# VH-VL binders against q8k2p6: the designs that were tried, part 33

Target 1, 141 residues: q8k2p6
Amino acid sequence: KYTSVCVGREEDIRKSERMTAVVHDREVVIFYHKGEYHAMDIRCYHSGGPLHLGEIEDFNGQSCIVCPWHKYKITLATGEGLYQSINPKDPSAKPKWCSKGVKQRIHTVKVDNGNIYVTLSKEPFKCDSDYYATGEFKVIQ
Below, E stands for the ipSAE of ESMFold2; O stands for the ipSAE of OpenDDE; V2 stands for 0.75 times the mean of E and O plus 0.25 times the DockQ between their complexes.

## First folded at step 19 (VH-VL; framework fv_bebtelovimab)

Design U1 (at its last look DockQ between E and O 0.63; V2 from the best seeds 0.70)
Fold by OpenDDE, look of step 19:
Structure U1 (fold): chain C 141 residues (1-141), chain A 124 residues (1-124), chain B 109 residues (1-109)
Amino acid sequence: as target 1 above (141 residues)
Amino acid sequence: QITLKESGPTLVKPTQTLTLTCTFSGFSLSTKGVGVGWLRQPPGKALEWLALIYWDDDKRYSPSLKSRLTISKDTSKNQVVLKMTNIDPVDTATYYCAHKTWPNYRISYYFDYWGQGTLVTVSS
Amino acid sequence: QSALTQPASVSGSPGQSITISCTATSSDVGGYNYVSWYQQHPGKAPKLMIFEVSKRPSGISNRFSGSKSGNTASLTISGLQAEDEADYYCSSYAGKDYVFGGGTKLTVL
């Protein structure tokens, strides 16, 4: 069920910098960023926003996709939800970047003979994004 | 709304260079994700892809014909030009230009709109 | 091209359902999820009927459907009509090339 699936040409994804694909009935987004490939569920773990339409920005030294709906920040590499925390008792303190843990399911990307392959992950056992990926909203298009 | 039309010589002599022009409407080759390709079909035979040019002037060619092909665009005129050198009778075919696009970062490997085609006969 | 293989011809009577197969014969065909189908009437340009194995462009009749199993994609035409008589080509990509099947002549009896 979780066999590797060819989703397109490497030269094309490098050109577009991102692409969407359906892998074993699961819609995913693949990013090409800073010379690396990242794959994740296409729908944001928060409310199912289309992550392929978001902007990529760096937060706390980590490249993140920013959901266009509610600006949730998700690390491309690990699928962690990032947020900035402020100490209410010390208003002069600098905000600190924190992680909500892994919230977005990340999938494995491999390149072989000019093609991009995606393998759906099994771990962690359950991610928040699974709700949308396995529900009635599994496919945006 | 999208239309494409091929123009150029219908008769070419061997060893000459074939120049075909695709004039299109209903879309712009300045739009991200848009491409225009050339394909051909010899009489009674299958389709063959020749070349493709994208909005950012990225050019793709058939591996077997790359050395003979040059594709270019004039975005302001909504035109794409294909040049094929060292023409041979085997190149006799109907030549098509066609529209291609990647909507919402969905990479495509098909051509959704085609011109009517122009028959090019190569004969001495 | 030889990367995709189609039957030379198929036939059916009006109202019947017919299926045209397209089999990848080369390991270089990596885009088996990107199979498209074109309809071509005599003297006319190809028309996109199916893309990405099973998706229909706007305006295409729901009588046309696509599927795949293993390395074989299939175009099914239900409720066959006289106007369906045409050549049908499957297409995908192999390496840096866009490849087409040899075409199938559909005759409506």
Scores: ipSAE 0.740, ipTM 0.907, lowest interface PAE 0.7, mean pLDDT 94
Fold by ESMFold2, look of step 19:
Structure U1 (fold): chain C 141 residues (1-141), chain A 124 residues (1-124), chain B 109 residues (1-109)
Amino acid sequence: as target 1 above (141 residues)
Amino acid sequence: QITLKESGPTLVKPTQTLTLTCTFSGFSLSTKGVGVGWLRQPPGKALEWLALIYWDDDKRYSPSLKSRLTISKDTSKNQVVLKMTNIDPVDTATYYCAHKTWPNYRISYYFDYWGQGTLVTVSS
Amino acid sequence: QSALTQPASVSGSPGQSITISCTATSSDVGGYNYVSWYQQHPGKAPKLMIFEVSKRPSGISNRFSGSKSGNTASLTISGLQAEDEADYYCSSYAGKDYVFGGGTKLTVL
């Protein structure tokens, strides 16, 4: 299990609506969006792009961070990779939003007395973003 | 390279308003995450934080001195100004301006580059 | 009264290691991940030596290291040199205030 780490103050992240941190040697980004905090691995699961430099947009009713490198869309709430599919058997149909499943590891954020705490996910499932969480790929190093 | 320099009067009388100017180079106060703070140090005593202004004009003040302080910036002149009202002999100190930044949105709670300081003496 | 307390002075001989403590008197003096250390030579401005408990800015000697245990942060200077003689201040952020310890005068014997 992972001990919570204090990474900053609410009043500061709310002005930038994002922040980066190193939690137990793992680089994370925290977003403040629509009144909620979301923490995830900072490097995009696809090729390690810097998610803290991306834009947040809504797709299929879900808020996503869009990686600035290849425009991969990652849900803030669950870390799922979203994409659109085209139905070749019915070209008149609208493209459908689909999920690749969880690709970006989500971490827990808690606020206590105005301090923001991050607890790293201990979930054992394979998560593609884990590959880029090594010391070799650190974004702010 | 980052430099800061404090300027203003060296001798002031009680009840006056002290105006100090920080002139800096090597960074822009329009850059996201950048701030300039003011601190002071009475002779032989500890450092004390006074105020901070961020790139987006967000202003922060020491809770104990807030009612006497006003901070402002002129980004085009690379200047930050501190005003302190109703000066008293206890305000005699060396005053510093200092730089801070949030590199890659890594929010910071320290000042990395400091000016040389300017001594302000308040007559009794 | 200070939210951070430091010993008034410490001393050591050249080549030795010394440690300066900084103890929080209030639980709201950050999560102690905000702790920074400043060196100040007489007549000079403070210089940042350590930030975020244990990190060194570029150009700071690796003889300076920081750590924490509980509500106490520590600055350790190894291989003590004459130029290390200075005042040292710890700092943190709490109560919407940047708080400083009272300072420690390091004398190199």
Scores: ipSAE 0.694, ipTM 0.855, lowest interface PAE 0.8, mean pLDDT 90
ESMFold2 (binder alone), look of step 19: mean pLDDT 89; pTM 0.928

Design U2 (at its last look DockQ between E and O 0.46; V2 from the best seeds 0.63)
Fold by ESMFold2, look of step 19:
Parts: sequence; C-alpha cells; structure tokens
Structure U2 (fold): chain C 141 residues (1-141), chain A 124 residues (1-124), chain B 109 residues (1-109)
Amino acid sequence: as target 1 above (141 residues)
Amino acid sequence: QITLKESGPTLVKPTQTLTLTCTFSGFSLSTKGVGVGWLRQPPGKALEWLALIYWDDDKRYSPSLKSRLTISKDTSKNQVVLKMTNIDPVDTATYYCAHKTWPNFRISYYFDYWGQGTLVTVSS
Amino acid sequence: QSALTQPASVSGSPGQSITISCTATSSDVGGYNYISWYQQHPGKAPKLMIFEVSKRPSGISNRFSGSKSGNTASLTISGLQAEDEADYYCSSYAGKDYVFGGGTKLTVL
C-alpha cells in the first residue's frame, strides 16, 4: 500500500510543472517548482478545492499553492496553512504571517533514472486534508 | 467525438521522403495536455511508435528512427504532419495517427483514439 | 526482439476466462505504472482496452481486467465471447520510447 509508485517522467512534469496521480487509491498532485518536486493531497484541506488548478505564489519567503476556491495558502514544503493576522492592539501595523500548522498531507517524491516516484506519507497523525482523500469526494471533474 | 484520419501516398519509391498528414476533429491541439502521435504496423507485425507532438510544440521521436523523422503541426487546420526521409522497403506498413491527453495533468503514456490507418507500400 | 514478450497465441471456449501475459525483458520497462493493452480486429485500428495497468476507458466491458506482478502484466478476459477474437498488444513506456509487445492472437473456439 505505501510502496513507492512510479507516476511519470521528469521531462513530462517539467513541461507542465505539475501533474496529478493516483497512488494506492489516493489522489495526489505533484508540483515542480524552483527545481524541486513537492507532492501533496490533491484536495485542499479547507473545503476540498482542486489544488492542481491553483497558482503557486510566494508568501513570507515560502512557496505556496493557492487553492482556487477560497485562496487558502499551503506551503509546498511542509503542507502548512499560512494566513495573515492583524495585531488587535495595533491594527495599523503590518499584518503578521502565521501558520495554522500542518493541514495538507505531504507525500515523498523521489526521482530515479528520470522516473518520478511517490511514496504516501507514513505519518500517523490526523491531517485535515485526509477528510477529502476518499473517493466520495470526486475532486477532479 | 474525437476522430483522426491519415492521408498521403499509398505507393512510394525507395529514397523518397514520405509525407503523411493527420487531419482530426473533436479536439484542439492548443489544449494543454493534448498530443498527436504517429505509429506504424508492418503487415503481420507488431505496432511501432514513431513520433509525438504536444500542444506546446514539444516533439518526441522514436530513438531508433529519430534521424529520419520530422513532426509538425498546423493548429489552424487541425493537422499534424509526419515526414520520413530515405524510405526503404522495410518501411512498408500501415501508418496510424493517434490522440493522447493528460486529463487534469494526469500524464499518460498511451494513445486513446486512433485513426483508421493508411497503408504505405514501398516499391521493390 | 520486443522489450515486452507476449505468447504468440491463446485460445478459449465461449464463457471461459483467459489470461494473456506480457513480460518485460528488463525491469526498467516492466517496473512502471504505464502498462496498457490494445485490442485489434483484422483490418481495424487498435482500440485501447486497459491503461495504467488496470484502468478501463469509458465503454469498455468489465469482462476485461488488468493486473501486474513484478515484470509481468496480465490481461484477463472473462465470459469469453466470439467478438473477443482479435490480436492483443501490451504497451509501455521506457527509454523515451513507447514500446509494444509482439501481440497475442486470441482464438475463440
């Protein structure tokens, strides 16, 4: 079940800079950004939005996928939800970037001989994106 | 409904350049993830992949035939063209064009819709 | 000298299940999730029956199923019917090449 699965070739993902795959019945998205591969659950932890259709932008020095539905920002490297908070004691100050912690399950990507392998996360903690990782949420229309 | 149709000469002489045209409908080669490939099948033999062109004009060629092949597209005419140089009797085959797609960026390594094929016979 | 080896022929009676094997000659061809199967009736173009080892395109009967173990992929046809008589090709991707097996002629007795 959690063995690595070959999902595609580097030369193909590099032209689209993203791809989707089904790894042991779990839908994932893989991004190629700034020379690195990042894999995560395809449906946004918030409401199940399709992350493969989102934009990648930098916030607080971190590359994030921005969910196209509600613009939630998820770090590519760690799956953390980022948001800006306003200091209630000084509302004119610059907002601070904060993390909600890990919300989107990150999976391991390895490249070997030009092939891209995905290994699903072994981490036992519950992750909010797990809620949308069932076939009952048909995220890709 | 996706359809593809091959056209070109049915009889060619050795050393000539073979030009085959794939005319298609039901999809656009400008759509991200879409490609059109060429394959052939000598009489009574297995299928052999020749070339593939993607929506962004990226071109891929069979490693064994790369020096003889040129693929191009004309998106306004819904056409893909394959040229094969220095034709030899061993190139006698039915030639097919075929569609592929990466739905939702699910990169694929198969061809889902095929043309009817056109037989090209190389004399002697 | 195909990188994918299939038996030349296989036969079965109506109603039986039959299996066509496709064995990679090297692990780099057979170790990937790229295996597909095509059916070809005489004089016709190939038709995609199975992709990504075991997935069926829309409109393909569930009598057709695919699997893989190690370097060997299998196409299984259950409830064999006369219309299943055809050539069957496995295919994969390796070395920047789309590779095909030599084909298996299925005869329905």
Scores: ipSAE 0.710, ipTM 0.865, lowest interface PAE 0.8, mean pLDDT 90
Fold by OpenDDE, look of step 19:
Structure U2 (fold): chain C 141 residues (1-141), chain A 124 residues (1-124), chain B 109 residues (1-109)
Amino acid sequence: as target 1 above (141 residues)
Amino acid sequence: QITLKESGPTLVKPTQTLTLTCTFSGFSLSTKGVGVGWLRQPPGKALEWLALIYWDDDKRYSPSLKSRLTISKDTSKNQVVLKMTNIDPVDTATYYCAHKTWPNFRISYYFDYWGQGTLVTVSS
Amino acid sequence: QSALTQPASVSGSPGQSITISCTATSSDVGGYNYISWYQQHPGKAPKLMIFEVSKRPSGISNRFSGSKSGNTASLTISGLQAEDEADYYCSSYAGKDYVFGGGTKLTVL
């Protein structure tokens, strides 16, 4: 069930910088960013927003996809939800970047013979994004 | 709204160079994600892809015909030109240009709009 | 060019449903979900009917549907009409090439 699936050409994704694919009945988004490939569930863990339509920005030195719906920040590499915390007792203190932990399921991307392959992950056991990936919102299109 | 039209010689002699022009409307080849391709179909036979050019002047060619093909664009004129060298009677076919796009940079591998095609006959 | 195999011909009566198969015969045939179908009437240009296995472009009748099982994609035409008589081609990519099946002639009896 979790066999590797060819989803497209490497030369094309490098050009488009992102693509969507259905892998074993699960819709995913693949990003090409800063010379690396990243794959994750296409729907944002928060409310199911379409992450393939978001912008990629750096936060706390980490490249993140920003959900177009509510601007949630998700690390491309680890699927962590990032947020900035402010100490209410010290208004002069600089905001600190924090992690909510892994919230978005990340999948494995491999390149072979000019093609991109995606393998669905099994771990962690459960991610918040699974709710949208396995429910009635499985496919955006 | 999208339209494409092929133009060029309908009769070519062997060993000559075939030059075809695709004139299109309803879209711009300056738009990110847009491409224009050339395909052909010999009489009574299947379709064959020849070449593709994207908005950023990236060019793709059929592996088997790459050495004979040159594709170029003039964005200001909404034209794409295909040149094929060393023409042979086996190259007799209806030649099509077609529109291709990646909506929201979603990769696609199909052509959604086609010209009517132009029959090119290669004969001595 | 022979990376995709189609039956040479299929036929059906008006109102029936017919299915055209497209089988990948090479391991080089590209993406998992990048099968498209084109309709071509005599003397006319191909028309995109289905893309990405099962998606319909705007304006295409819902009588046309696509599916895939294993290495075989299928185009199904329900409620067959006389106007459906045409050649049908499946397409995908293989390596750096865009590939087409040999085409299927659909006859409406």
Scores: ipSAE 0.659, ipTM 0.886, lowest interface PAE 0.8, mean pLDDT 93
ESMFold2 (binder alone), look of step 19: mean pLDDT 91; pTM 0.937

Design U3 (at its last fold request DockQ between E and O 0.65; V2 from the best seeds 0.74)
Fold by ESMFold2, fold request of step 22:
Structure U3 (fold): chain C 141 residues (1-141), chain A 124 residues (1-124), chain B 109 residues (1-109)
Amino acid sequence: as target 1 above (141 residues)
Amino acid sequence: QITLKESGPTLVKPTQTLTLTCTFSGFSLSTKGVGVGWLRQPPGKALEWLALIYWDDDKRYSPSLKSRLTISKDTSKNQVVLKMTNIDPVDTATYYCAHKTWPNFRISYYFDYWGQGTLVTVSS
Amino acid sequence: QSALTQPASVSGSPGQSITISCTATSSDVGGFNYVSWYQQHPGKAPKLMIFEVSKRPSGISNRFSGSKSGNTASLTISGLQAEDEADYYCSSYAGKDYVFGGGTKLTVL
């Protein structure tokens, strides 16, 4: 379950800057962005939207994948959900960026000899994305 | 439906350059994740990969044959062209073009649809 | 670069199961996550039967299954039928090359 799985070659993912894979029956997406690889659950923690179809944008100095369904923003590095809050005492003030904490499960990516390996996270805490990671909510299978 | 068809000379003399054209339908070479490869099979022998071209014009070649191969595409004509220089009798084979795709960006290392093949005979 | 070794021939009777092996000389297990199997009838183009070790393309009979153990991938055909008589090739990706096994001739007795 938590052994590494070879999912593809560096030269190939760098062309699309993203790829999908099934790792031990769990659907993941891997992004190549700013020279770094990031793997996470493919379905957005909010409502299960397909993150491999989303766009990567920077918010508050952090690279995020934006879910194409409801535009939820998930940091590539940590899986945190970002949102903007409005100051109720000054609605005209610039909204502030806040974090809901880690919502999207991040998996480990290692490159060896040009092969990309993914190891599923075994962190004991629950992530909201876990709800959509079962075979009951398959996207790419 | 996806179809591919190889065309080119059936008889070639040694030292000439072999030019093969793959004409296809049912897909576009502008679609992300799509590629077209060339392979060959000498009579009674195993398959050999030759070259591959992707939607973004990235070109891949068999390491042992790279110096003799050139692959190119014309997306508007739905064609891929392979050129092989300095042909020799050992290059006698059936040549195939084949389709590749990365559905949902699931990178693939196989060819799912193949042309019927064209036999190229090199005179001795 | 790894070589892929297949037996030259295998045979079986209708209704039986047979297995065709494909062994790499390299310990690079990563290459074996890319294993594919092709069926080729005489005078015809290869047909993809199995990809990514064990996945079956749409429209391929579930009598065809694939597996891997160590450096050896296997194609298993159950319920043999006369139409299964063909050459079978394993294929993988290693050393920036798409490599093919030498092929196995399956005879249905």
Scores: ipSAE 0.701, ipTM 0.862, lowest interface PAE 0.8, mean pLDDT 90
Fold by OpenDDE, fold request of step 22:
Structure U3 (fold): chain C 141 residues (1-141), chain A 124 residues (1-124), chain B 109 residues (1-109)
Amino acid sequence: as target 1 above (141 residues)
Amino acid sequence: QITLKESGPTLVKPTQTLTLTCTFSGFSLSTKGVGVGWLRQPPGKALEWLALIYWDDDKRYSPSLKSRLTISKDTSKNQVVLKMTNIDPVDTATYYCAHKTWPNFRISYYFDYWGQGTLVTVSS
Amino acid sequence: QSALTQPASVSGSPGQSITISCTATSSDVGGFNYVSWYQQHPGKAPKLMIFEVSKRPSGISNRFSGSKSGNTASLTISGLQAEDEADYYCSSYAGKDYVFGGGTKLTVL
């Protein structure tokens, strides 16, 4: 189901800065960060860690949720997994930030009449987080 | 175990200010996600929400009664106080304080623990 | 008018299943996915029975269940017992307000 679902009051999400919700049997986390809302699967794509318990940090100019289990960095806006890479052939090389691509499914957040609505992604590509968002892993709580 | 208890006058005259105190145990208003609310129920009528105060001193009021209500907390005493001005016989009701929490960032819109309530009668 | 509408009364015999409806009458009820149900016996405080439409707090009998369809939430009590006789209130939020239904008196015949 891909209908928009009201997940709560905007003022409450701004207060808590993050919230969890179930949208059509899919558990998601919604972040309020730097004046923007971001929604994604609650379980980390890597090993199913609870992202709602992670810290938000900036990496390479991008706000990321850091999974509390293994410190995987996921961009809030795009769901990309970020990592640093070093060229081993260049002794003077500095680590560079790289992207693993979209690993965490991002959902759409809309604000209407003081309420927050989440619409599950319809993107046809598979995300690694899908594995932990279905079946036995769909609900953390 | 979470417990709440309402205290205050049981008889109030019209135009006076009603002051009710909620004394609670089993939780702290210093805990993130915790809130204490006030509700009331006129005899034989439905429940009505009045006010809510959170751990961070964020205060919420019923839109219809906001101008008459003031909620405050004393975390050190585990108390929440509700003041309602310009009391009228229509405000006769059982007043409840109740516990609210947002565990693990799950926003809730219910009250899970309630005091026994205190009947406040407004009469000349 | 209340943002939530309940039938004034419902009755059933012991062992039967009964359902109490709660209908959102206003579009302002944004939190209909957060419908809660309270049981209240005479002279007692309300007791939370169901939250978030269908979740039961710890200690609540599995005879109580909740569901919703469209703009109507339902509380179902199976295996009706004499002790179930009480008033039942649905609740949610509308705008900045916490709202309650008018209550339903459940009589066990």
Scores: ipSAE 0.852, ipTM 0.935, lowest interface PAE 0.5, mean pLDDT 95
ESMFold2, look of step 19: ipSAE 0.676; ipTM 0.848
ESMFold2 (binder alone), look of step 19: mean pLDDT 91; pTM 0.939
OpenDDE, look of step 19: ipSAE 0.723; ipTM 0.903
ESMFold2, fold request of step 22: ipSAE 0.701, 0.701; ipTM 0.850, 0.859
ESMFold2 (binder alone), fold request of step 22: mean pLDDT 91, 91, 91; pTM 0.941, 0.942, 0.942
OpenDDE, fold request of step 22: ipSAE 0.845, 0.844; ipTM 0.933, 0.933

Design U5 (at its last look DockQ between E and O 0.57; V2 from the best seeds 0.00; counts 0 for: pae E 7.2 > 2)
Fold by ESMFold2, look of step 19:
Structure U5 (fold): chain C 141 residues (1-141), chain A 124 residues (1-124), chain B 109 residues (1-109)
Amino acid sequence: as target 1 above (141 residues)
Amino acid sequence: QITLKESGPTLVKPTQTLTLTCTFSGFSLSTKGVGVGWLRQPPGKALEWLALIYSDDDKRYSPSLKSRLTISKDTSKNQVVLKMTNIDPVDTATYYCAHKTAPGARISYYFDYWGQGTLVTVSS
Amino acid sequence: QSALTQPASVSGSPGQSITISCTATSSDVGGYNYVSWYQQHPGKAPKLMIFEVSKRPSGISNRFSGSKSGNTASLTISGLQAEDEADYYCSSSAGKDYVFGGGTKLTVL
């Protein structure tokens, strides 16, 4: 189990509504949205795009970060990839929202006395975003 | 390109109020999370942070100097103003204004562009 | 008074590597995730060399690198050159404000 790391103050993140940090050699993004903090791997599971530069939008009642590269939608709460499906037998029907399951590793955020702490998650054991969080793609300069 | 320039008096007398103006170009102080800070450096001594103003008019001050400092902005003139009351010879320093970036409105804890500085001498 | 401690001076010969340390004297210095380093030549404004511990702005030589271990951040300059002679300052957050180290004068022998 990873040790929690202080990444900043909540009054600072509330100014920008997001921040980035390196936690135990892993780069993460932290979002503040609708009174909640969410931390995840900074590089999108699909092709490693920079999630901290994306827009947060609501889809099917769920807040998602939209990757600026390929517009993949990742739920803030669970790290699930959302997409719309169409019914090929009824093209005029309203498309419905589906989930690819958990694709982006979510990390734990705790606030204590105005300080924000991130604890890296080991669950699930394997997550697609891990591929871009390894040393092969990680650049810390 | 981002540029900043400090202006104000170069010689002031003790007890006066020092007013410094930062005039900038190449960025908008209406952009979310962007800020302008003031710092100083006494001759031969270390840098010291004084104040910061964000685009939403939120203001931060060095705790040791807070009672003497006022920061304000005029977005239409691309200016940030720092006032320091009750000037004392220990306030002799080069004063800098500096840009605080906010790409994608994300938090930053550094100043990426600095003005050239203006020396303010406090005499008796 | 600074919550960040730097050595007053360091020196090295051309071609060598040197390291400047920056140690937090307060446990509330932002977990050291947001350490930045500035270079300042005499009579000039500070220049950002490293941000967020180890990241380099565009146009900064890869001879400059940053790292952190515990409550100590380090700036390493490899392949030392005469123009590297300057003052170097670390900076970080301390609670709600910004703090700077006392500065380190680098002399190239």
Scores: ipSAE 0.040, ipTM 0.682, lowest interface PAE 7.2, mean pLDDT 86
Fold by OpenDDE, look of step 19:
Structure U5 (fold): chain C 141 residues (1-141), chain A 124 residues (1-124), chain B 109 residues (1-109)
Amino acid sequence: as target 1 above (141 residues)
Amino acid sequence: QITLKESGPTLVKPTQTLTLTCTFSGFSLSTKGVGVGWLRQPPGKALEWLALIYSDDDKRYSPSLKSRLTISKDTSKNQVVLKMTNIDPVDTATYYCAHKTAPGARISYYFDYWGQGTLVTVSS
Amino acid sequence: QSALTQPASVSGSPGQSITISCTATSSDVGGYNYVSWYQQHPGKAPKLMIFEVSKRPSGISNRFSGSKSGNTASLTISGLQAEDEADYYCSSSAGKDYVFGGGTKLTVL
């Protein structure tokens, strides 16, 4: 099912800056950060860590949720896993930020009449986070 | 260890302003995300939410009663005050203040600790 | 008309399991995953029994459980005891409001 689900009030999420919800049997986390709303699978794509308990930090100009378990960095906007790479042939060079691609499934957030609505992603491609969003791991509550 | 207690007049005349005070302990309204709400319950009837104040002084009111309600806090005294203007016998109820938590910096839609309540009777 | 509808009363015998339903009658119920349940004995303040559909606060008996299917949340009390006789209220958010059901009177026969 991919119908939009009302998960809470806009004025409330702005207070805590994050909330969790179960949308069509899928647990997600919604962030309010820098005036924007972001939603993603609640379990980290790496090992299923609880992303709603992580800190948000900026890396390479992108706001990321940092998984509390293993400090994996995931962009709020795109669900990409970020990492730093070092050129082995230039050890004196500054590490540069790279992307592992989309690893965490991002969902759509809509604000309407003071309410927050989440629509699950319809992307046909498989995200690594899907593993922890189905079966026995789909709900951590 | 969280406790709340309501205080104020138990008898009020119509058209007057009702002022209730909630005094609490075990938590602080300086803690991010924490809130204190007021609710009421007419005798033999259901619960009704009235107002809510957060630690950052953001205030929320019942849409139906907003024009009559004013909520405020004194963090240093651990007190929250509710004022209701132009009261009527229909406002006769047990009034509760309650704690609203913010677990893991998440929003919540429940009140986990309640005061014992104070019955306010509106009569001429 | 309340945004949340409960049966007026339910009853059960000691040891039985009973279920109280709470149905959202409005599409504006935003706290779909944040349904809470309160127990209230006569002359006492409400007590939080379940929050966020199925979570129990510390100190609450595991005889109390919560679930949800569609737009209906349910409170189940297993191994019914005399002390469970009380009024039960469900609650959720609805737009800019915090709403309660009409309450259910549970009688232990």
Scores: ipSAE 0.022, ipTM 0.651, lowest interface PAE 5.6, mean pLDDT 90
ESMFold2 (binder alone), look of step 19: mean pLDDT 88; pTM 0.918

